# VH-VL binders against Soluble guanylate cyclase 89Da (Gyc89Da), part 9

Target 1, 197 residues: Soluble guanylate cyclase 89Da (Gyc89Da), of Drosophila melanogaster (Fruit fly) (q9veu6r1to197)
Amino acid sequence: MYGMLYESVQHYVQEEYGVDIWRKVCHIIDCKHNSFKTHQIYPDKLMPDIAEALSACTGESFDFCMNFFGRCFVRFFSNFGYDKMIRSTGRYFCDFLQSIDNIHLIMRFTYPKMKSPSMQLTNMDDNGAVILYRSSRTGMSKYLIGQMTEVAREFYGLEIKAYVIESQNDISGGTAGPIKLTDGPLTVIVKYRLDFD
Short names: E, the ipSAE of ESMFold2; O, the ipSAE of OpenDDE; V2, 0.75 times the mean of E and O plus 0.25 times the DockQ between their complexes.

## First folded at step 4 (VH-VL)

Design pa14 (framework fv_diridavumab; at its last look DockQ between E and O 0.03; V2 from the best seeds 0.00; counts 0 for: pae O 7.6 > 2, placed apart)
Fold by OpenDDE, look of step 5:
Formats: C-alpha cells, sequence, structure tokens
Structure pa14 (fold): chain C 197 residues (1-197), chain A 121 residues (1-121), chain B 111 residues (1-111)
C-alpha cells in the first residue's frame, strides 16, 4: 500500500493517543520507518501489524483500530485535494458508493501501482444500501467500514451503520498478500449492509 | 470565458433518434456537471438529465428515463445527448448548460445557444 | 404542469419594484437552494440568482432573491425596459426521483 495511507495512520494515532503511544507501536512492530513517503509502496502487512500493536497499547480491539485507520484516511486525504473528488461524485451517498471504482481508476493516474478493490452497489432502499466488496487483500473489511462511515459523516452529514452480512475468504489480521487457499488467486468477497436515511 | 458550443439544428422523423453534442471552448469540463435542458415553443425549460464527465455517470429525469442517453468524451471535451423514439412533442430547443455539480448547488451559470430539434412526419 | 408554481405574469412601470414568487414543497424548495433565470426573447436562459440570494458577477444589485420555507421570491427594483423577459425559478427535487425542476415561468411586462 502507498505511504499516504500510513501517513494518515501515523498522524491521527499521534493526535488521538499521543506521540509516546506511536513510539511504542513502532517499537512493537520493529518499524524502521521514522516517516512515510506519500508515493512509496510499503508492505500491506504493516497496516494490521500497526493495528495489533495499537490494540496492545490502548486496549482497543483490533477491529476498532482497523476501523479507526479507515477513518484516518478519509480525514487525511483532503490535504491532497481528494475531498473535491468525493464531492463531485453526486448529491447522495449512494452516488459516491457507485463512483468508488471510478475514483480509484482516476487515482491510478497518480498512483499507478494502486491495488484497489471492487465496489458494487447491489441494492438500494429507503433505509440504506447493500454493497459488494471484492479484493485481493485480506483483513481490510473493517478498514473499509471506517472509510465509508467517515465519508458519509464528513461529506453527506450522515450517520450510517455499516456491518458485514456475508463474507468469503476474509481472514482477520492477514494482509500479507494473496493467500492461496486453492490453486487460483484468492478473492475476498464481503457483503455490507449500510443503514442510512 | 468558457462557452458551450452545441451542434447544428436537426430535422427528424417520428421514431428516429437524435444525438446532440456540446463542447466546451478552450478545454475540458473538469468536475462540472453538464445538464441538458429542453424548451418547447411557448413553454418553460425542462431538465432532461446531466453528467459529470470525469466520472461518466449520468442522471436522468424520470420522464426521459430509458429514452435518453447522456455520455461524455473527456478527451474531446464533449458531452452528448441522444434521444430515441422521437415524437412530435420532442420538437424543442435543446440546451446544454454547466452546473457546479449534483450536490447542494444546482445552478446553471453557462448555457449553450441551443440546438433546434424538429420532429415531423 | 410545472413542479414549481409561478404567477403567469407581472407588470410595472419603469423605476418601480416587482416581485415574482415561486412556490414549491418540502422535497424541493424546502430542501435545496433556489436559482432564478432570466430569458430574453430568442435567447438562452441567463442565471440571475443562485443559492437563494447570491448574484453572479455582472448581475446588478437591483436583482435580489430570498427564500422562506417552501417558497422563494425574486425582487427587481428600479425596473428598466430591458428587464422585460420571462423569469424562471429552479431547484433540485428529491422526491421519488432526483432531478432539477423549474417553475412555469413569469412574463414580466414593463409598462
Amino acid sequence: as target 1 above (197 residues)
Amino acid sequence: EVQLVESGAEVKKPGSSVKVSCKASGGTFSSYAISWVRQAPGQGPEWMGGIIPIFGTANYAPKFQGRVTITADDFAGTVYMELSSLRSEDTAMYYCARGYSFWDEYYMDVWGKGTTVTVSS
Amino acid sequence: QSVLTQPPSVSAAPGQKVTISCSGSSSNIGNDYVSWYQQLPGTAPKLLIYDNNKRPSGIPDRFSGSKSGTSATLGITGLQTGDEANYYCGTWDSSLSAGVVFGGGTKLTVL
């Protein structure tokens, strides 16, 4: 994953928990990076490792930490001008959900090595929506919930409830790369229910 | 100043289709929404739909859903509106107009000169 | 029939003030910003007011807009002969299917 994701984590972990907690986290995971470079690629496993370490330091659950990291990214990416992109997707939160794949396509011009997930809005009703998430990465399902929740809150003024209703091959804590459970590439599939007005 | 240049007048028979183009002078549409608004003789403006070119996703008025298709060519800086199954009632001036976005602000600050579409047997 | 309701016509003498009303519902004017457009004969509509009461550059301050509840009002002071035109209100409607909606228009005649 690109360093910008880790920059957001570092920034808000320090802001919310303090520099000392971040130092402890770095010590636990034996992080050799004092700072993250925005456009540099870092191991995917670093994210759940940070979450595990933060959990150990704060008492928060792993899932809470991953969710928090998703929120961190959304709070942080405005510094890069991506808030304008989000705002241009449409009036309603569902417009954003439908545009996520397109957003990632556009971002690939700047981040050519981006491995973005696939997002599909499969159902929409008066009380919310159902989305289908597909990814080659494991362990990011709670991260995505944090992202969606924060986008809804920050850009659309919505307090949404997001939860997993179905999942395949979603292994907690394991983003070290494609886990081959079969002879083919492993695809993580997660179905989310989003409740919102 | 940004101007919207539309394609020329069209004369069509009932049941046929028409495709009108709208090009931004001097560049691309960026993150703006381009809307299509028609106006029949002696009537007020009627919104047909719109698109944000950078995303290529379009919104349509219920009245035209299934009969109108709005597309964008970012490289050409052009937006298209295709209306199928034409009827005599579709005779109107067709405008493209620039709006901020499909957000909270839906004003259209730049308008094309319009394209006359006449449907007659 | 237009979703937004306007009086068909208004008239006044030069130098006087006129107001044009636009009535909607909670799903449109009650929920979103209102815009006003001036259309001179044989021309495309021109934006006069956006975000209820804001004027684009080049629009004189004798044009004003206001909104209250589910209604909006366009005010024109110091009426000029050149103001004779059709005026339309517009906004977003979120009812059933989202889209821009316009009023039926008001013909302003300068006496």
Scores: ipSAE 0.016, ipTM 0.568, lowest interface PAE 7.6, mean pLDDT 88
Fold by ESMFold2, look of step 5:
Structure pa14 (fold): chain C 197 residues (1-197), chain A 121 residues (1-121), chain B 111 residues (1-111)
Amino acid sequence: as target 1 above (197 residues)
Amino acid sequence: EVQLVESGAEVKKPGSSVKVSCKASGGTFSSYAISWVRQAPGQGPEWMGGIIPIFGTANYAPKFQGRVTITADDFAGTVYMELSSLRSEDTAMYYCARGYSFWDEYYMDVWGKGTTVTVSS
Amino acid sequence: QSVLTQPPSVSAAPGQKVTISCSGSSSNIGNDYVSWYQQLPGTAPKLLIYDNNKRPSGIPDRFSGSKSGTSATLGITGLQTGDEANYYCGTWDSSLSAGVVFGGGTKLTVL
């Protein structure tokens, strides 16, 4: 992952839980980084590792911590100028959902090594939507729920309840990514239901 | 069902510029990436750059950086490619193509029929 | 020169199988999805394979794709004379020259 994701985590963990908790987290994960560089690539495993450590330090569940980190990134968006891009997709949250893959393409102009998931709006009704997510990363289901709920709240004034309907190859719980059973990378597939308030 | 139509063939002198348009019919293209790809006679395709019309953000291949400009008119449903400082090596078929349907991966699923630009003294 | 390397030509008899290789690097094929395009004489390229091994609607299952390490292959079984074309691989390259790259092409001849 690019360091901007970890910058958002560090910033908001310090804000919400204090500097001492962040120091404990860094000690648990044996992190030598005093700060993260926005454009530097860091191991993907850091995100779930930080979540496990924060869970241990705070008593919050791993899933809560991952959700929180997803919300942290959205709150951090203004530092990267992407809030303007989200607002340009249209008036309604479903306009944003339909544009996610193109938003990720634009981000690759700035972050060329970025590996973004695919997010496909597959169904929409009066009460919500269904999203099909595909990625090379495991353990990010709750992170993405955090991102989606925060975007809906902050940019559209919409409260949503998001949950996983179905998943394949998605391993949560603070371990390095899925067991490699082939020479190629595993594809994580998650189906989300989003209920609109 | 989307079809892409490029503007007509052009013959140009070295040192001049050319501007080619691309219109989508049978659907919307504003929510998709639109790429410009050229192909010199007997050669493979060469990606020049692309744009996402609703955002207006363009990206260019390094070989063409500084000579190519890609723009979109979101209301007209049209994407433009302008290539400046033309040389005889720029003689090629020029295509517009639609890419990135749902995933963060590269492919171009709809291609125009192409338009010829000939650069000759 | 093309960033992705393909053999200039391959040939086989009708009904046979061929494979077409595409060699890249960790900044492209090794880290991104590969697509394949067919270009019949006098026509625009047409998407055959995306996501390394998926076929768009209308592409028969005798066309297949695979990827291993920094290389990709296009497989064609049950060759027909109508398969005579140029075939190109394409992918995203995330190196200094971020953007889309194509192979130089492979001319398939069906004899």
Scores: ipSAE 0.081, ipTM 0.635, lowest interface PAE 6.1, mean pLDDT 81
Fold by ESMFold2-Fast, scan of step 4:
Structure pa14 (fold): chain C 197 residues (1-197), chain A 121 residues (1-121), chain B 111 residues (1-111)
Amino acid sequence: as target 1 above (197 residues)
Amino acid sequence: EVQLVESGAEVKKPGSSVKVSCKASGGTFSSYAISWVRQAPGQGPEWMGGIIPIFGTANYAPKFQGRVTITADDFAGTVYMELSSLRSEDTAMYYCARGYSFWDEYYMDVWGKGTTVTVSS
Amino acid sequence: QSVLTQPPSVSAAPGQKVTISCSGSSSNIGNDYVSWYQQLPGTAPKLLIYDNNKRPSGIPDRFSGSKSGTSATLGITGLQTGDEANYYCGTWDSSLSAGVVFGGGTKLTVL
């Protein structure tokens, strides 16, 4: 993953839980990174490792920590001009959801080494939306919920309720079974419901 | 439906620059990426870079970084590719192609007919 | 020169089946979806397959694609003289190439 994701986590963990908690997290994961560089690639496993360590330090669940990290990313990425990009999709949260694949294209062009999740708006009604998520990474499904929740809140003034309605091959999918090993690449598939407040 | 119309053939001297245009006809390409792909005689295609016109975001293949500039006039529905410091090895057919990203992929579904660029003394 | 490896040529008779391989690495085919392009003599490339195995509208079902690990395969059944062309695989590369990469191409000759 790009260091920008980890920069956001470090910054907001320190703000919400304090420097001492961040130090404990680093100690648990044997973190050799005093700071993260925005465009440098770090191991993908580092994100769930940080979530597990923070969970141990705070008593919050792993899923809560991953959700928190997703929210932190949205707050942080304004530092790189992505708030302008989000607002340019339209006036309403539904405009953002309809444009979500274009945001993927932007991220692919800006961060060509990033393996971003794919997202598709599958349906929308007066009360909410369903999105389909696909990724080569395990453990990130609650991170996406955090991102969607914070985008809705920060840019559209909406309090949404987001939850998993179906998951396959995802460690953080809650009640899903063990990760299945196959000859091909592991693909995580998750359907989310977003209820509009 | 949508077609990509490229500018006419060019003959250039070594050391000069060339600017090729690509215009959407029968629709728009604002929500898509436009890639530039070249093909030297008898060789396979080589991706040079692309741009997302509506956002102005461009990305370049490392081989061409510093020599290629891709720009868009989203209002006019036209994308440009300028290649500088031309060499004889730059003699090729230059294609623009509409890039589509859905799910976790990138592919090109609509291609221009190509612009021949010949670099010779 | 090309990042993805294809055989330079394949040949078969009308009505036969042919397969064209495309080999890459974990940073390209192993990490992203594969597309295939057909280029008839004197024409621009045309999208045949996207997302490893999906066909655009208008592409006959005798064209198929598959992917396993860091390799992809294009299959053509019921070979026709009009299939004589160059075929290129393509994908996104997240390493040194940092963008779209193509195979060197395979010239299909219908005997």
Scores: ipSAE 0.024, ipTM 0.598, lowest interface PAE 6.9, mean pLDDT 81
ESMFold2 (binder alone), look of step 5: mean pLDDT 88; pTM 0.918

Design pb01 (framework fv_diridavumab)
Fold by ESMFold2-Fast, scan of step 4:
Structure pb01 (fold): chain C 197 residues (1-197), chain A 120 residues (1-120), chain B 111 residues (1-111)
Amino acid sequence: as target 1 above (197 residues)
Amino acid sequence: EVQLVESGAEVKKPGSSVKVSCKASGGTFSDYAISWVRQAPGQGPEWMGGIIPIFGTAKYAPKFQGRVTITADDFAGTVYMELSSLRSEDTAMYYCARGDFWSDYYMDVWGKGTTVTVSS
Amino acid sequence: QSVLTQPPSVSAAPGQKVTISCSGSSSNIGNDYVSWYQQLPGTAPKLLIYENNKRPSGIPDRFSGSKSGTSATLGITGLQTGDEANYYCGTWDSSLSAYVVFGGGTKLTVL
């Protein structure tokens, strides 16, 4: 993964849990990185390694930590200067959901090695939406839920409940599975329900 | 089905600039990046840069940085590529090409090309 | 000089099979997906293969792609006269900055 994802994790773990907890996490995973460089590629396994170590240090579940990391990315992304991109999709959260692939296209243009998922709004009603997620990585379901929850909260003032209703070729969903690239792009398929309140 | 319509052939003198346009016909640029790719006679394609028209975000290949400018007029549905300080080596066919959200690093729809000849 | 290396030409008879290689480095083919483009005389390039081995709608299964390490291969079986064209590989390169690179091209001649 790009270092920007790990920068977001380091920043918000330190902010939420303190520098000492981050140092314990680094010690547990034997991390040789003093900092992460935004455009540099790091191993995908580093993300679940950090989640497991943080879980051990805080007593939170692995799934909670992955969800937290997804929220951290959105907060970091906003502070990095990309908040204008999110707001430019429209006034409502559904406008964002309809445009999310455009945001991924922009990010891939800047970061061409990013293994960006595809996201498609399949249906929407007054009470929520269903999105079809396609990815080249396993194990990212809780991270994605964190991202969607934080976008809705931060930019649209919505509290949503997000959950998996169908999954193919993904190993996440309440277990500590490895994050790996699949044999081809977009072979992991997940359907999410987003309930609006 | 969308087509990319490029402006007409150009003959330019060394040291001048050329501006080529690419217009979407039968569709829009809403979900796409537009790249400019040139091909000199007898050589392979060379990526010059690209733009995401809805955001005006452009990116350039290092070889062309400082000489090429890519812009978009989303209202007119048109993308432009301007190349300055022309040399004889810039004689080539210039293509615009579309990458949608599933193909931003590979090009699924191509314009027919604009011939640019640089000679005295 | 092109960043990706292809043989300048290949030849085969109708009905035969041919392979076209594309060689790069860890900063391009080794790290990203490969696409292939067919260019018939007097026309713009046409997407033939994307993401190493996938075909767009309308491309017959006689065309196939593969990638191993820092090299990619385009395979064409049941060769037809209409397959005479230049073939180009393409990918992203991260060595200086992230940008698209193409091979120098391979001219396929059919009897």
Scores: ipSAE 0.000, ipTM 0.475, lowest interface PAE 12.4, mean pLDDT 79

Design pb02 (from pb01 with heavy chain G99E D100G F101D W102Y S103E D104S, light chain S94K; framework fv_diridavumab)
Fold by ESMFold2-Fast, scan of step 4:
Structure pb02 (fold): chain C 197 residues (1-197), chain A 120 residues (1-120), chain B 111 residues (1-111)
Amino acid sequence: as target 1 above (197 residues)
Amino acid sequence: EVQLVESGAEVKKPGSSVKVSCKASGGTFSDYAISWVRQAPGQGPEWMGGIIPIFGTAKYAPKFQGRVTITADDFAGTVYMELSSLRSEDTAMYYCAREGDYESYYMDVWGKGTTVTVSS
Amino acid sequence: QSVLTQPPSVSAAPGQKVTISCSGSSSNIGNDYVSWYQQLPGTAPKLLIYENNKRPSGIPDRFSGSKSGTSATLGITGLQTGDEANYYCGTWDKSLSAYVVFGGGTKLTVL
């Protein structure tokens, strides 16, 4: 993963839990990095390692920590100049969902090695939406839920309830495990329901 | 079936600028990045830069940074590439091309090319 | 110089098989997908292969691709006179700050 994702985690763990907790996390995982470089690639296993360490330090679940990290990314993103990009997709949350692959294109132009998920809005009704997520990484479903929840809240004033309806080739629902980049372009398929209110 | 339609051939003097246009026909640019790739006579293709038209965000190859500008006009449904301070070495065929997938960096639809000749 | 190395030319008779190699490094082919493009005389490049070994709709199955380590190969079986063209490999290079880098090209002559 790019260092930008880890920068967001470090910043908001320090804001929410304090510098001492971040230092404990770094000690547990034996992190040799005092800071992360935005455009540098770091091991994918580092994200779940941080989540497990933070869980141990705070008493929160692994899933809670992964969700929190997804929210952190959106906060970091919006506070540091990328908010215009999200707002430009349209007036409604479903406009964002239809445009999310274009957001990934922008991220890819800035971070050329980024293996972003693809997303397809499959259903929409008065009470919510269903999105189909495709990725080459396992273990990211709770992180994605955090991202979607924070985008809806910050940019559209929506409180949503997001959850997995179906999952193929993913390990993120249930027992905590390593995040792995799979061989090939896309092998993980997850269907999410986003309930509006 | 989408096609990319480029503007006509140009003959320019050294030191001038050229602006080439690219329109989508039979589809839209909305879901795709559009790249500009040039090919000098007898040479292989060379990526110059690209744009995501829905956001107007452009990225340039370092060789062309400062001389190339890629823009999108949502109203006209057109992407432009402007190259300034032209030299004889800029004589080439200029293609616009659509990126087929954001993770894989391949060009699935190509324009027919615009010949730009820089001579006195 | 081109970042990706291809043989400048290959030749074979109709009905035969040819392979065209594309050699790179760990920063490009070793790290990312490879695409292949066919360019007939006087025409724009045409996508033949993407993501190492996939064919777009309309590309016959006698064209194939593969990748191993820092090298990629385009295979053409049942060679036809209409296959005379230049062939280019392409990939992303993380060290060059370019979206796509292309090989120098291989001219295929059908004898």
Scores: ipSAE 0.000, ipTM 0.470, lowest interface PAE 12.9, mean pLDDT 78

Design pb03 (from pb01 with heavy chain G99E D100S F101D S103E D104G, light chain N31D D32N; framework fv_diridavumab)
Fold by ESMFold2-Fast, scan of step 4:
Structure pb03 (fold): chain C 197 residues (1-197), chain A 120 residues (1-120), chain B 111 residues (1-111)
Amino acid sequence: as target 1 above (197 residues)
Amino acid sequence: EVQLVESGAEVKKPGSSVKVSCKASGGTFSDYAISWVRQAPGQGPEWMGGIIPIFGTAKYAPKFQGRVTITADDFAGTVYMELSSLRSEDTAMYYCARESDWEGYYMDVWGKGTTVTVSS
Amino acid sequence: QSVLTQPPSVSAAPGQKVTISCSGSSSNIGDNYVSWYQQLPGTAPKLLIYENNKRPSGIPDRFSGSKSGTSATLGITGLQTGDEANYYCGTWDSSLSAYVVFGGGTKLTVL
């Protein structure tokens, strides 16, 4: 993953839990990096390692920590000036959901080694939406839910409830616990329901 | 099947500018980045820059930074490349090409090219 | 000068095979996917291989690609006279401000 994802985690862990907790997390995972460079690639396993360590330090679940990291990314991304890009997709949250792959297109223009997931809005009704997600990484379901939840809240004033309704080739199935990352094709397939409040 | 249709040949004097257009036919630009690539006689291709038309976001190769401008009119389905301060070494065939973002970072559809000749 | 290095020419008889090399550095081929383009005389380049070793629809399986370290290779088997063309490798260079780079080209002659 790009260092920007890890920068977002470090920044908001320090803000929410304090610098002492971040230092403890780094000690547990034997972190060789004092800071992350936005455009440098870091090992994918580092993300679940940080979540596991933070869970141990705070008493929060692994799933909670992964969800928190997804929310952190959206907040950090907005601070990088990409909030205009999100707003340009349309007036409504479902306009954003239809445009996620286009946002990834813009991000890839700047970050050419990004292994971005694919996302498709497959259904919409008065009470919510269904999205189809494809990824090369297992166990990222809660991170994605965190991202969607934060976008809905920050940019659209919506409180949503998101959950996995179907999963293929994702060993975690959107659940906490041991997590694996893969470098293969986009073979991890997850269907999410987003209920609008 | 989408085709990229480029504007006609240009003959320009040194120090002037040239603006080449690229229009999608049989499809749209909406899900793609469009690159501009030039090829001087007897040489390999040289990437100049690209744009994501739906957002107007452009990026330029270091060699051309400051004298190339790439713009899009998404309503008209047209992308433009303007090169200023022309020199004789800018004489080349200029191609627009669609960058496939779903399958990686490569150009899957190419225009037929626009000849630009810079001479006194 | 081209950033990626290719041999200027290769030749073989119909039915034989050739390989065309493309050499770069850690910031380009080493870090990124490689694509290959075929340019027939008087035409625009055409995508032949993408993501190191994948073929677009319509490209025969006698064309193949591979990548190892900072080098990539295009393989062509069962050569036909219609394969006579210039071949170019391409990739991203991640140094400074990521941008696309191409090889200088290899002219294939089928004798």
Scores: ipSAE 0.006, ipTM 0.511, lowest interface PAE 11.6, mean pLDDT 80

Design pb04 (from pb01 with heavy chain G99D D100L F101D W102Y S103D D104S, light chain A98Y Y99G; framework fv_diridavumab)
Fold by ESMFold2-Fast, scan of step 4:
Structure pb04 (fold): chain C 197 residues (1-197), chain A 120 residues (1-120), chain B 111 residues (1-111)
Amino acid sequence: as target 1 above (197 residues)
Amino acid sequence: EVQLVESGAEVKKPGSSVKVSCKASGGTFSDYAISWVRQAPGQGPEWMGGIIPIFGTAKYAPKFQGRVTITADDFAGTVYMELSSLRSEDTAMYYCARDLDYDSYYMDVWGKGTTVTVSS
Amino acid sequence: QSVLTQPPSVSAAPGQKVTISCSGSSSNIGNDYVSWYQQLPGTAPKLLIYENNKRPSGIPDRFSGSKSGTSATLGITGLQTGDEANYYCGTWDSSLSYGVVFGGGTKLTVL
């Protein structure tokens, strides 16, 4: 993953838990210095490694930490111009869901080596929506829930409940063991339900 | 392929501000970052900051934080650097340069430089 | 005073070899790739070496780079009069001077 994702994690971990906790996390994962370069590519396993280390330091669950990191990324969007892009999709959260692939297309122009996740709105009713997510990465289901929840809250003033209703080729919940990282043709497919409250 | 074309020389009074532009010729800013680097007479280059044009995200060296603003119109292919509260020590050649976004930060394409002179 | 330390000058005769050192710390050279730039009088810097030891297209193999610990070295063999220039090292710094940092420069004189 690009260093921008890790920059968002560093910033909000320091804000929420303090600089000393971040330094302990860096020590556990063997990070020599607490800086990430926005455009540099880092190993995909670094994200779950940070979540495991933060979990050990705080007593929070791995799933909680991954969800928190997803929220952190969305909060970082305004620093990168994505707030204007998200708001330009329309006035409602459902407009964002219909246009989510366009955001990833713009990211791909800046980060051409990024493994492209695909997101598709498959169903919508008065009470919520279903999105279909395709990715080559395993163990990221709670991270995506964090992102969707924070977008709804920050940009649309909407509280949602997001959860996995079906998954293929992914680990369950991320709570039962270490994250399995996948590279190559194996595709993780996840269906999320987003309940609108 | 891509060339960076900078705006013309400026002569400014102390306390004023200067805005320098950098335009991509032969391409767009969509797949790289742009840095601003200055060089005072007889001195080495000094990084001021950079921007990822497609995101509008700018980062500044601590020495220039609060005095420098870097902005972009990425699809028009232009990046701007504005430096305020000018002093005589800001007299320098100002370069824009391309940072590749893939593996490491290095500047492979440089503009020819814009001379900024601060005098009373 | 630069974050990265270079000798202010080096000199040698045509056909000889020179090395230019660049010394930093764990927050910069020890933690990231090093680039080298050549600057002829009145011109913009030109990328000579990137990622410690790689040459861009068009840069002859008599220019080489290396890195060990917190120091880097630029080597020039078969020295030519056209190599007379200022040379600067550069890297990313993760400390309080966060961002790109350059050395103070080395003036190469070909005698």
Scores: ipSAE 0.000, ipTM 0.462, lowest interface PAE 13.9, mean pLDDT 78

Design pb05 (from pb01 with heavy chain G99E F101W W102S S103D D104Y, light chain S94R; framework fv_diridavumab)
Fold by ESMFold2-Fast, scan of step 4:
Structure pb05 (fold): chain C 197 residues (1-197), chain A 120 residues (1-120), chain B 111 residues (1-111)
Amino acid sequence: as target 1 above (197 residues)
Amino acid sequence: EVQLVESGAEVKKPGSSVKVSCKASGGTFSDYAISWVRQAPGQGPEWMGGIIPIFGTAKYAPKFQGRVTITADDFAGTVYMELSSLRSEDTAMYYCAREDWSDYYYMDVWGKGTTVTVSS
Amino acid sequence: QSVLTQPPSVSAAPGQKVTISCSGSSSNIGNDYVSWYQQLPGTAPKLLIYENNKRPSGIPDRFSGSKSGTSATLGITGLQTGDEANYYCGTWDRSLSAYVVFGGGTKLTVL
């Protein structure tokens, strides 16, 4: 993953939990990174390792920590001027959901090794939406919930309640039941409900 | 109706560097990426790199990595491309072109191009 | 080696139909949209087709595009002398370092 993701985690862990907790997290994972470089690639395993270490230090669940990291990324992302990219999708949160593949394509311009999940808006009503998520990466489904929640809040002034309806092959909160789809057994597949207030 | 205008023609010696500019007339770069594409005499176009000005981050084709630098001043509506260690094979027409980064990448507006000649 | 392959030339008479092919791989045409550009002698390239088959305003419906697998095709019907130009396909290559690739070009001659 790109160092920008880890920069966001370090910044907000230190802000929310303090510098001593971040130092303790680094000790647990044997991390020698004093700072992350925005465009440098770091191991994908580092993200869940930080979540497990933070969970041990705070008593919060792994899923909570991953959700928190997703929210942190959106806040940090805005500091780089990338908020214009999100705002360009339209006036409403559902416009963003319909355009998420375009955002991933744009991010590949700057970050060519970014592993973009496949996301599809499958249903929408006045009270919410259902999205289908496909990825080769395990453990990231709650990170996505954090990102969606923060995008809705920061850019659209909308509080949403996001949760997993169904999950297959995912280790992160994948307890809603198996999904039998044509993509094969080793792809992470998650169906989310997003309830609008 | 936006137009892209490159700076004037350049004649350079081998080993020197050249810096060309691209200016938007009738618009800004806030919703767009700007690419630099060159075309040697009698050859097809070759993408050198591009920038999304609001990010301030550039991306380069592998062939030009280390020799090309693309920068932007989105408030002035100007993007720059600097190519170093010039060789005779760098003699070409250099174009800037606009891409809508909120959509799929395609170059909808092109400048007229500027000629860079590397003489020995 | 993600180079897009086009025939070097194509020719036909006024009023006829021509097609120009563009062949790539799974890392480029197979994974991204294709655009087409027309270049008249002494001018900059001009966008003809974007997102595989869409036309910008001002481009007549004589020009069409299509994509199947790792190949794309530009079609020109009702050929006119003013169509004599070089034509280039373009797309993003998403392999090691995402970047734009162009075809080598096809020279269209109207006889």
Scores: ipSAE 0.000, ipTM 0.452, lowest interface PAE 12.8, mean pLDDT 78

